# VH-VL binders against o27280: the designs that were tried, part 14

Target 1, 266 residues: o27280
Amino acid sequence: MDSMNVPEVLEIKRIVEESESVKTFIFSWDFRREVRPGQFVMVWDFRDEKPMSVSLIDPVRSEIGISIRRVGEFTDRVHGLSEGDLLGIRGPYGRGFELMGRDILLVGGGIGMAPLAALADEATARGMRVDALVAARTADELLFLDRLEAAGVNISTCTDDGSCGFKGFAHERLLTLEENHDMAAVCGPEPMMFQVMRILDERDVPAQLSLERYMKCAVGICGQCCLDDTGFRVCAEGPVFWSQELSRVREFGRYRRDPAGRRVPW

## First folded at step 12 (VH-VL)

Design Fc12
Fold by OpenDDE, look of step 12:
Structure Fc12 (fold): chain C 266 residues (1-266), chain A 121 residues (1-121), chain B 107 residues (1-107)
Amino acid sequence: as target 1 above (266 residues)
Amino acid sequence: EVQLVESGGGLVQPGGSLKLSCAASGFTFRTYDMYWVRQASGKGLEWVARIRSKANNYATYYADAVKGRFTISRDDSKNMVYLQMNSLKTEDTAVYYCVRPSYYEGFFDVWGQGTLVTVSS
Amino acid sequence: ETVVTQSPATLSLSPGERATLSCRASQSVDSYLHWFQQKPGQAPRLLIHDASNRATRVPARFSGSGSGTDFTLTISSLEPEDFATYFCQQWESFPLTFGQGTKLEIK
């Protein structure tokens, strides 16, 4: 058995409040174990386990960060933790983002900005031009703005209520932007990603999208995260997919499966 | 534009008190820890105090030289950081800087212009 | 506390010359060593962070190197605006500490 499948108990080094509902937990990391933007880890609080995207990869400090949104009992418990407390981390798992070209567009919504923030750091470190469209319901829910700015990212904001930046949805803002990029990376609510993907396809911009699904084993065995009709496992073949791959996925942008395997509309 | 603006410096006698203020703008203030750093004339820089964000319960830390005499505080609703200085000594004479760390607190990336505190009889 | 010592105290050079500034820590600080530039009457400005990373808008002629206890700031070809005082600072442990500074003056 691969040692990566055994949770490593790690101390929370730092906690950063990204928003009212999102915190970033920072851990020491042995970078002999490679981790890439777009990959996820399984977080274990010794009661339950949930997949979480890596939002920070810092080889200088030998640290990773995991951004977690408070959405239920598990995340509520985790948000109650303090620096010095312990969590179990196993992974990383899944396919991360691939960088290509000179110019990259990031389109993120809500907590979907977590893996994109990590990707932004890698892209800027490589000398790429990074444009980011950051979307949220309100200004207070916009994530990583100061972080992205510090990294040299060109930021455009979009809020549902118009409290910051463009009033409307990410795909609507994208339609107002005429500039094309060498590639795009997208992560957020699936309806958003679906619309963004369509626009990017029409513009012939290669795009990668990160999906979120119910995930149990993270190792491609249980099948809980399988996508109709391709049989893609989000934990193994994803969570990052190319737009061409997702075009074959019937359920994309339409529905997902709950823990019982039932179809749940978006 | 990211900006830090200090105020409240001045002349005070030994044993006196003074309260410094720092107004922050242009960034998400509540997510950052904040620092005070001072510099005596013609001398080096000295860390004075640190206050954590709300996520870390506004925990405070002080240099040994000022422990028990100085108090750092913040008001996130006003984007303000303060330094209450009591029992001032002549060796406290310095330019005091309000300083922001990097996003995940690795280095000092933004400094105010500083405010001069002179302790003299 | 970790003591940070800079050398030399003063460095006199001419425009166009190469400047080499040293910073030594009393114990290992890994790569958590930063460099600041300060001009008279101004606040310090971040120049290099984490031993070798140039801060935003810092010219390419500035470079940092080193790890552990020994660090170097190099200015490949001095410009008139580079004559200032340079401080190193460790962020490995609290209390945070600064070097005493190197004054780079025009010869």
Scores: ipSAE 0.843, ipTM 0.922, lowest interface PAE 0.6, mean pLDDT 95
Fold by OpenDDE, fold request of step 13:
Structure Fc12 (fold): chain C 266 residues (1-266), chain A 121 residues (1-121), chain B 107 residues (1-107)
Amino acid sequence: as target 1 above (266 residues)
Amino acid sequence: EVQLVESGGGLVQPGGSLKLSCAASGFTFRTYDMYWVRQASGKGLEWVARIRSKANNYATYYADAVKGRFTISRDDSKNMVYLQMNSLKTEDTAVYYCVRPSYYEGFFDVWGQGTLVTVSS
Amino acid sequence: ETVVTQSPATLSLSPGERATLSCRASQSVDSYLHWFQQKPGQAPRLLIHDASNRATRVPARFSGSGSGTDFTLTISSLEPEDFATYFCQQWESFPLTFGQGTKLEIK
């Protein structure tokens, strides 16, 4: 455990622009350290540290990818890096997705597609049928479409402005899709996930959802990512939760806590 | 449908110039590095040039055989890749392919139909 | 640069037979070796990437193996449409280089 908690300084092998605001950083990875879709790593730029989901797991090339959306000072600095530059990576942490059945539905919004893309790769590699509902505000913000297609994923898109696919939100599109799956994996804006979970529950489709919360230690010690009422630590018990678990979390879909511990509504 | 379509090939005299074009469609062009690969008649394949995506500042790389003579460029707004060929030599005679790598690079997964460039007196 | 050499130059076989094509690199390319199929008048088609992974829509009769410097493409039972030229290509380092090709022709 001690070695896991020490960041390993890794060279950025490649940088891929997924969208105007999202870049994927690729690193060499020693797969003696197992990493699963849905798990996250702590990325350290020698000034600050942030949790990031793994979006690419490639045992063949011994590489992982981390997709990062530019949303603040830390990510702005990281987006300014070039191939060959260094970052500290520690982990992986958290509970990842569990695959079951033959048919899986992925519902993702924005950067939430990052862990789902990795899950899609694993699922398709296992011979599962993968349907993905990819949501974004606009067409230009839709992520990973080409790689999902290359993996054999059946893609359905929806955008708020209708610039691509269904005009509307992910849960609205989902309502138009009557096919059931053996399981679903969901990641994106929490209001989206909340609505999607409701629909999936009504359809008796087992669902796993990946939550985002402010994290500091990533090892279940500091409690910054604790969910109200349950005391679930997103970094330890999550970030992937079953819908049954989240049904006990009253804050889910309603609010989160900021770094100061204040309740911030969605 | 993912597609690459080359154009601009033809007959040119040694020392002449020619500009090839490649039109890309059916995928997120801006995300990818793009390549030119050529093949002389009855011969093997030869990497010619590479242009990086915007994320990597459109950096360009060339095979030694074409350095200083060829220039690869791209226009993401038009989903186009170009190859400006100057000071052409008879040895440059080949079918030129526009090629897309895999999503995160590593192998060539999409090829155009190719365009023939013949350098002859 | 890394030189990639294929053998044999020409392979004559009949439908139903097993084909074994070799590709050797002058230095280790790890698993970054890919195989392409090319038919006359057509562009190369990706068959195998990273030594042993079949590309999309590639029949199961095609398989790749090897690592380091020695690689093999195997066609378990040749179909008429498999008679073509096969190229290997290394992506370990730039410049990217291709083998000279193996022509698989019908006996």
Scores: ipSAE 0.895, ipTM 0.939, lowest interface PAE 0.5, mean pLDDT 95
Fold by ESMFold2, fold request of step 13:
Structure Fc12 (fold): chain C 266 residues (1-266), chain A 121 residues (1-121), chain B 107 residues (1-107)
Amino acid sequence: as target 1 above (266 residues)
Amino acid sequence: EVQLVESGGGLVQPGGSLKLSCAASGFTFRTYDMYWVRQASGKGLEWVARIRSKANNYATYYADAVKGRFTISRDDSKNMVYLQMNSLKTEDTAVYYCVRPSYYEGFFDVWGQGTLVTVSS
Amino acid sequence: ETVVTQSPATLSLSPGERATLSCRASQSVDSYLHWFQQKPGQAPRLLIHDASNRATRVPARFSGSGSGTDFTLTISSLEPEDFATYFCQQWESFPLTFGQGTKLEIK
């Protein structure tokens, strides 16, 4: 680490299994360190450190939650932890979502619903009407439905295999939904976000999209999270970007990068 | 629509046994901890037992008054919570409620309608 | 164990009046104090969670306040359906404990 930041060691207060592959970890949090939906934290398991989106922001209970998908060695180790075990947290970092107007559309794919669930809580607390399109490959992978319903969110679902809701991709379902939103927030697989962005741009709906890229320092000094030759750093200028900012990025929606930084087609 | 439906209450003699059931529907049962709370006639409410979700290895907790006599259990494949009550005493006479907490816990969100257990000769 | 004490035991008021119900914990429960309404022959119904947050579909005339050891439930203008027994309950520590109730009666 190049910065003076040291992870704060926090006790896991509660664990909820959101799906077979996704768990939410709840921590007590001092909200003098303000947290905004769409920001991320670096989670340290005393061996390695990875960026994770904040999925719960609860100042009343003095709690935050992070939702973690099991995808490799680090997340396998974290999923093996119990209540009372310790994790290091540094942050929050990055630019969060900005709310505007009275009607918001959320479009989330898979674990991308995590930061959007936090945003939904804030939007409903402000008295906004919230519609959410929750997408996954199959019904068992739809996340946060109970929580969103309890918050008063109007939920539409889609699954690739049709096991719940609309059969097909999120952008296909979006074409059949009403167009009366003041803004949208989008997070999920990058190809999905690209297709959804096109539709929202056509409808003149201001959209903010949250990107995931390889990240090392989390404070914008190492350059590992850069997008193409624009100079945008996901950890410093993002992870949330306006659609107009992303329209300048040729790589978005067409390539991903492996851990070595090489372009790989989606 | 979220529902909890208790069953299995009835009349039993002191020292006897009874098994209560709670059928859950309308929510993702496996992610929630589940509780039993009881209320004796004309009295207040008393927490009886807690069973954790699979994420917490189905750990169980009991009020002092029932430790060693009552066993809470669950079957996630059937969306069921159970309360096995052994060595029953007259002070166990109450309406027993199956209760679901809020999603990340912190308060009691949904209550069943209750089932009456009467322990008397 | 945290003891939760409610006062008054009975409160007699008329429709349209303001009701104030008190709940005191024997030690600090921070904001982890919840209020329930119970009518005869029915299960309890959540009204207020975490001291001041109104549960879904609970009328705006119900409000909660307080922190630490002292908490208040206020009903700004009583309706006929509000005459019931009210319980408070702490979730700061196990065993979870309830107050013994305040019965709100028509005067």
Scores: ipSAE 0.498, ipTM 0.784, lowest interface PAE 2.9, mean pLDDT 88

Design Fc2
Fold by OpenDDE, fold request of step 13:
Structure Fc2 (fold): chain C 266 residues (1-266), chain A 121 residues (1-121), chain B 107 residues (1-107)
Amino acid sequence: as target 1 above (266 residues)
Amino acid sequence: EVQLVESGGGLVQPGGSLKLSCAASGFTFRTYDMYWVRQASGKGLEWVARIRSKANNYATYYADAVKGRFTISRDDSKNMVYLQMNSLKTEDTAVYYCVRPSYYEGFFDVWGQGTLVTVSS
Amino acid sequence: ETVVTQSPATLSLSPGERATLSCRASQSVGSYLHWFQQKPGQAPRLLIHDASNRATRVPARFSGSGSGTDFTLTISSLEPEDFATYFCQQWESFPLTFGQGTKLEIK
């Protein structure tokens, strides 16, 4: 077995269009290398490398899926690939989600649903009750609805424009839900996560949240993904954090560092 | 509710043409490849055609028995898949099923009720 | 193409009995073998996918096993509604192919 830090060149087995801007790339995977929902891999297109969450973990078919949103030059290139083309994959890295209890609430926004979809599969396989609040700007951007349904997930949708489900933001929809869960997993735009976390904390629901930051090494060395004040490295101590941990992170929900290290608002 | 509804079947003479339609509802149609599978009376199942999703450029594939005669197409805006059948033969007589694969295309998980095509003089 | 062969062609059993259906592929299909149930006048219904996974709402009495070239569908205790035709299908390579079916009939 190769080191987890050495990219393996893998063939794209299948490409699935999740939405206009999101594609899932499916690869054969040797599950001797364990991967957990919430962990990420570094995807290498032989020019650049970017961290991507694993959205599908299928040990039955020995496959993983990586969902990628088209947002820049790297992802533009990747979205131009076809089945049979090659990508370099190294990992997995980071701390994934921990499941506990019997009932779990998933709150996801946009591409943030990627790791949550994988978590949903695991949770349902374990016999947990899974409720998912899936948020997006528009109906066309809602992700993974069919696969979540197939997994037995109870889905609630919300869209900014009201084109599907609740009209409004995820935290607003959450306020209308009275049920308490044993735990929650959250992933999406950081402002969304910030608001959701506050609500969950008020309800005394343990919550895990997956952060997105600029990463370079993915192994906790370069410090590019270091969170201010705490010194937490998203690639090492995260990307999944407990709400209690994030409560110590001043920048959470407020700003992030760009590749140049500059503070940029959300 | 996930549903596939076929239509367009009927009686046609050898050498004739027929166009089948399949209306999909209850799922994100654009994500899926779509398939036609047929079954002659009292016989087994036979894969007929496949059309890929937009992500795969709507590529089409056919069983050897229908190549050059059948054309599969889709309209994602209408959640429709079609099968244009030309130069029909008696051996094309069958119930034609519109079929959806699983989300990541591992197996057939949803079948329509089928539409009967009878090719007879 | 991969040829899929089922046996027996017909299986006559009584309710409460155990049914064992076989499916053989001409070449290895890994675990990409699926089972369908079809009743007269109805479309096929997915029973087992990927050799051993029950589809949604499939009773526990149905089970699948096997890998490579040899696969088995087992019904532990037959119910009256289980008498139907069963098809296996490989998804290892295109063209996708089905077995000829096993008709499970009441004795």
Scores: ipSAE 0.894, ipTM 0.939, lowest interface PAE 0.5, mean pLDDT 95
Fold by ESMFold2, fold request of step 13:
Structure Fc2 (fold): chain C 266 residues (1-266), chain A 121 residues (1-121), chain B 107 residues (1-107)
Amino acid sequence: as target 1 above (266 residues)
Amino acid sequence: EVQLVESGGGLVQPGGSLKLSCAASGFTFRTYDMYWVRQASGKGLEWVARIRSKANNYATYYADAVKGRFTISRDDSKNMVYLQMNSLKTEDTAVYYCVRPSYYEGFFDVWGQGTLVTVSS
Amino acid sequence: ETVVTQSPATLSLSPGERATLSCRASQSVGSYLHWFQQKPGQAPRLLIHDASNRATRVPARFSGSGSGTDFTLTISSLEPEDFATYFCQQWESFPLTFGQGTKLEIK
């Protein structure tokens, strides 16, 4: 995996606190470098570099937004930055979502709503009807609700603890939703995505899923791509895959890999 | 149903003070910057003040005409924006609107009903 | 400070006619120019943001165009409810500034 390039150092133009643990960082962007929903960038804080999904794509204002959840040392440092501070950005990378038809269902869990929020903007700009199932553990972790409402998205919420909307998991709520969609886009915790994919496949709804676990493979940074028991190479250009591509990957939704590459059950 | 409801307007003498309040509801108040805009009778609209969200350390900005006399503040626990107006002048007479920008800023999308401030002897 | 100037000050038209309202900024504002409608005794209502994007629930007969210093709001076929005052506003730089308004009145 090759095609190295140098990060462009950009000023943080704006910061929005999406939740207690998630911030969106907005940068000026020259759209001669095209960006599509579902693609990601490498964010460099001059010490380490991590893949992050693009959550805002605004060619009119010449801006992109990157939503980052605080989960460790790198993201803690980035969350400590202010407007005017600098970050390195490489990309975009990876395969983005493809829109089709008139009616789209978005199913997002936690930070997985970030690439779906960008897709919602594109879908509404094309005149599509957009339904979004936004899932989190608690109400305070539901992301982008105000933004999605402003875009004209029809929102359903679910929370594990029932503090907002349906009490339960996203796939349980999905069973009660109308089956009138031309396609679906899914991003979130891998167990959730597996359950959602299974339901959508049974209903013959074309689905694209974004697998954040595979982002480094798409950039060529990951040195250890995993093979499923079927011999199917899981290190293909993602992070967005059609459900048919993933149905051949036995590891998806059943196993994960520890840092040493060992298979660990969910 | 997003709502902004201003209160605290009234008649005051030059040199006096008033405090305007704006109660916000129906949206995630803490994530938005907030604004005051005023309109003198039969005249155009004039931006007055801005207060940033917590993510931007609640930074404040003022139009030159009010700098040093007006103070914008907010209380995220109560979903409130305030405008403390001191040393009021006759030219401060206007309807004052509390205004919410778009989510990532860039345009004014929600306006309150306005509250009238009259500064006259 | 960026001065925003509107023309004409008053525009008298009949329902069904096409209205064209102009807004000029004293220096380039890129696409950061917005249009509002205001009826007597009411707060302004956003119509167009970023030069050409219709706000939510704004009828398709409203359209905006332009960039840099010259901007236009067009109402393709006037309805009775469209007779109001229209303001443009720039967000390129602080202080944020509004035009003085164009009053669209029934002939």
Scores: ipSAE 0.529, ipTM 0.789, lowest interface PAE 2.6, mean pLDDT 88
Fold by OpenDDE, fold request of step 13:
Formats: structure tokens, sequence, C-alpha cells
Structure Fc2 (fold): chain C 266 residues (1-266), chain A 121 residues (1-121), chain B 107 residues (1-107)
């Protein structure tokens, strides 16, 4: 009942620095509570609460990982924590990714690779071929490369400055790749996702995309994460959407709403 | 290619000192904790030391047998791990392996080829 | 510390036979038990992690089982290259500890 929405106070088991701005926090998890890649949890530092994607799902070790990028006051505080410290975790929430076919393409940008890394683990565990296009501004911001490699993922990198891999944006790199996949999963900056989706649609590759919006309740009540016109709630109907669903979302790739409800261009 | 290459091993007298080095390549070194594990000839494996990543303040841990004598350190800018061994004993004779754990540290993932340390009078 | 004990110390078998190696921990280590293969003059190689998960590029003939205190490494049909020393190692608590090893030799 209410247990789903009550944060469970968990000890940080391990902290891993993924990059200068991203840390992964690992927690013990009772897998009687199912969690899927693409779902998110609400992280509570006893002052504020923010939605975070699950980046690691390890049933063997009974652990989950949450990767958090330092972007504001809340994340600054969290990044200041140490192993053994406590956080409140409630969830998981939202619709996660669905795996289909034998070959999957992952396209991720920045912290968007977090849920995709978890998806990669699941896909590889199922014996799927996983190709990942990992994008970042610079080489040092590329996430989870060693992890993905260890999982058997075929990695292609893309950086804005050309410091690693293809110089340019993810959609530009994607245009150079001719191979088709049974499905694609995309997560990252919305402008990136918008362009990637267009390409995938043109290629008739089914795609799922994970959207990021301001969330407050995470349970589809407050409406803060509602998408214009459609009424889709990112926390309930998403955050993972099929490309066909997003094609109906006017704001996708164009603007978002800030915590005050104002339209803010990407 | 992921590689760990140890160096610095050799013959030393009891009470002497030796510094081992491990050069890492092919992976994001700064992300990982690093370990030293040793193995005496014909014997089992023994954990020696651990150094945490920067995210964990480079905390160090040692096996009881080497506490106070050995010091593990790292240089992330050079992708190097070191083991300073002081007050060496004959019992310290072993092949010393530089070892990388799995990405989120659950098991030993990658091993170097090892470097032989012989402590003998 | 958690003491890890392997048995037998030596196992003599022929190619094609099934090998069963045991590892026992002095206290429960959950599933945090790993298996390594080591050939003479080489570093240990990870075979099984977390009791039952094959490492990358490990043949399917290798399998691990167990939880708590008792663990087993099984090689369904021995190949010539499988004759080596096998170590188990617990990662439940520090200090990390290894078994003394089982030498699998050709009969």
Amino acid sequence: as target 1 above (266 residues)
Amino acid sequence: EVQLVESGGGLVQPGGSLKLSCAASGFTFRTYDMYWVRQASGKGLEWVARIRSKANNYATYYADAVKGRFTISRDDSKNMVYLQMNSLKTEDTAVYYCVRPSYYEGFFDVWGQGTLVTVSS
Amino acid sequence: ETVVTQSPATLSLSPGERATLSCRASQSVGSYLHWFQQKPGQAPRLLIHDASNRATRVPARFSGSGSGTDFTLTISSLEPEDFATYFCQQWESFPLTFGQGTKLEIK
C-alpha cells in the first residue's frame, strides 16, 4: 500500500566516480521489489527529493546503482556523501524499457547513459547483441565505457570536441552507421534524442526514448511532469516512451517546462 | 586492451626495502580501486593491500601481515599503482600481482603477470 | 577473518571426466565466492564470480554452485587445458581470503 511511496532509508554501500561530475551510489536492494531499466527512483537526502534513473541492477549481489550528475544544490549535497551515509529511496516508478529482438542499439548522451547501461546489462544477459553509441561533450565525460565493454557491448563513441571517437553529435554519428537493429533505446539531451528519433524513424527502427522532466510526486498526481497536449505524465506513462508516442508530443525536442511551469527552450 | 604490468621485483635481504610498480592501461584507471595480491611459490594467494579511488579519498587497507611495513599508493595521472615494501621478511617472498577489481568492485577482474620478490639472506 | 578451505588438495582425473571441486567458508559469505584458474607460470584467471556466474570467455563446461558456506566448481567434461590449480576466494568481508587451492592433474 503506502510502502511504495515511503522512502526506505538505505546505506550507501559503495560510491564510484564515473566522471568528474557523475557518481554512482550503490545500495542493497530487495528484489522482491522489481526494478527495470528505464525506471527511476526518488532519492531523498532528508532535505530534498529528486528523481534518478537506476543505472545498475544486480540481482546477483542484490544491489542497485544510481548514477547522479552534479548539477545543483541537491546533487552537490549528495556528491558530498560518503560510503556508509544514508539516503532515502522510494520507488521504482515509471515505465521502463522493453527489450525486443536480438539486436539492440543504445544511443546515449551524458548522464542519459545511466538507464541505458542497466538496459545493456539486461540485454547482454539475455544473449542479445548490444551496440552502444555513447556520446558526450568531451572524452572525460563519456560514461560507463569499461562497464559496457565488460558486458560485451560493442561501443562507438562520439564527442563534441573530437577528443574521443567521432567528432560531432550522436545523430551525426548515427547517420554514418548503416546497420539496422531490431530496436533502439535512446536517452540523453532532448535535442539529441529528437534528432536520433527522426533518423531511426526513417530507418523503420522501433525506438524507445527516455524523457527527462521536472518531477515532484512521481506518482502521476501533481502533474508537474505532464507533457503538453497529450497529458502524458512522464512519471507514470513514461519516462520511457515509444517513438510513436512521442510523435504526438508537440513539446518534444522543442521545449520543456521548468519547476515554475514556464516554457523553457532547449 | 586492458593490461596491468608489474615491475620492481628482485632479490633483497631481510630488513631491506623494495618498491613495486604497476602500470595500468586500456581502462579508466581513476575509477577503480586497486589491489596487490601475492603468492608464495607453490602456495595460495594472499591479499596484501587495497587503495581506493579518489572518490573514496584514496583510502588504504592492508593485510595484517604487512601492516606498518607496506604502503600502497597510486598516481592517477600516470595510471600507476605502487607498493612500497619496507622491513622485508623472508615470509614476504612471493610473486606480487597488481589486480583490478570489477567495475563496481565485486571480484578480481584483471590480473597482471606478477613480479617476483625474493627476500633472502 | 573468513577462512576458505578447498577440497580435495589434489584431484587426479582424465580428459573427458567430470571434475567436482569444493570450497568451504568458515562463515557465510552469501554468494560472494569466486573461482580462479591458475596455470604454472601464469597469473590467476577469473572463472566464476558470485558463486555461479561464468566470467567472460569461460567455456560452458565450467559451472559454479552454492551459497552460504559451501560451494562447488564443476567441470562437466575435462579438456586437456583444464588441468591447472583452482582457487576459490571470498569477497564477503575484508580481509579478502583465498582457498589453498585444488590442483587438478591428469591421471
Scores: ipSAE 0.896, ipTM 0.940, lowest interface PAE 0.5, mean pLDDT 96

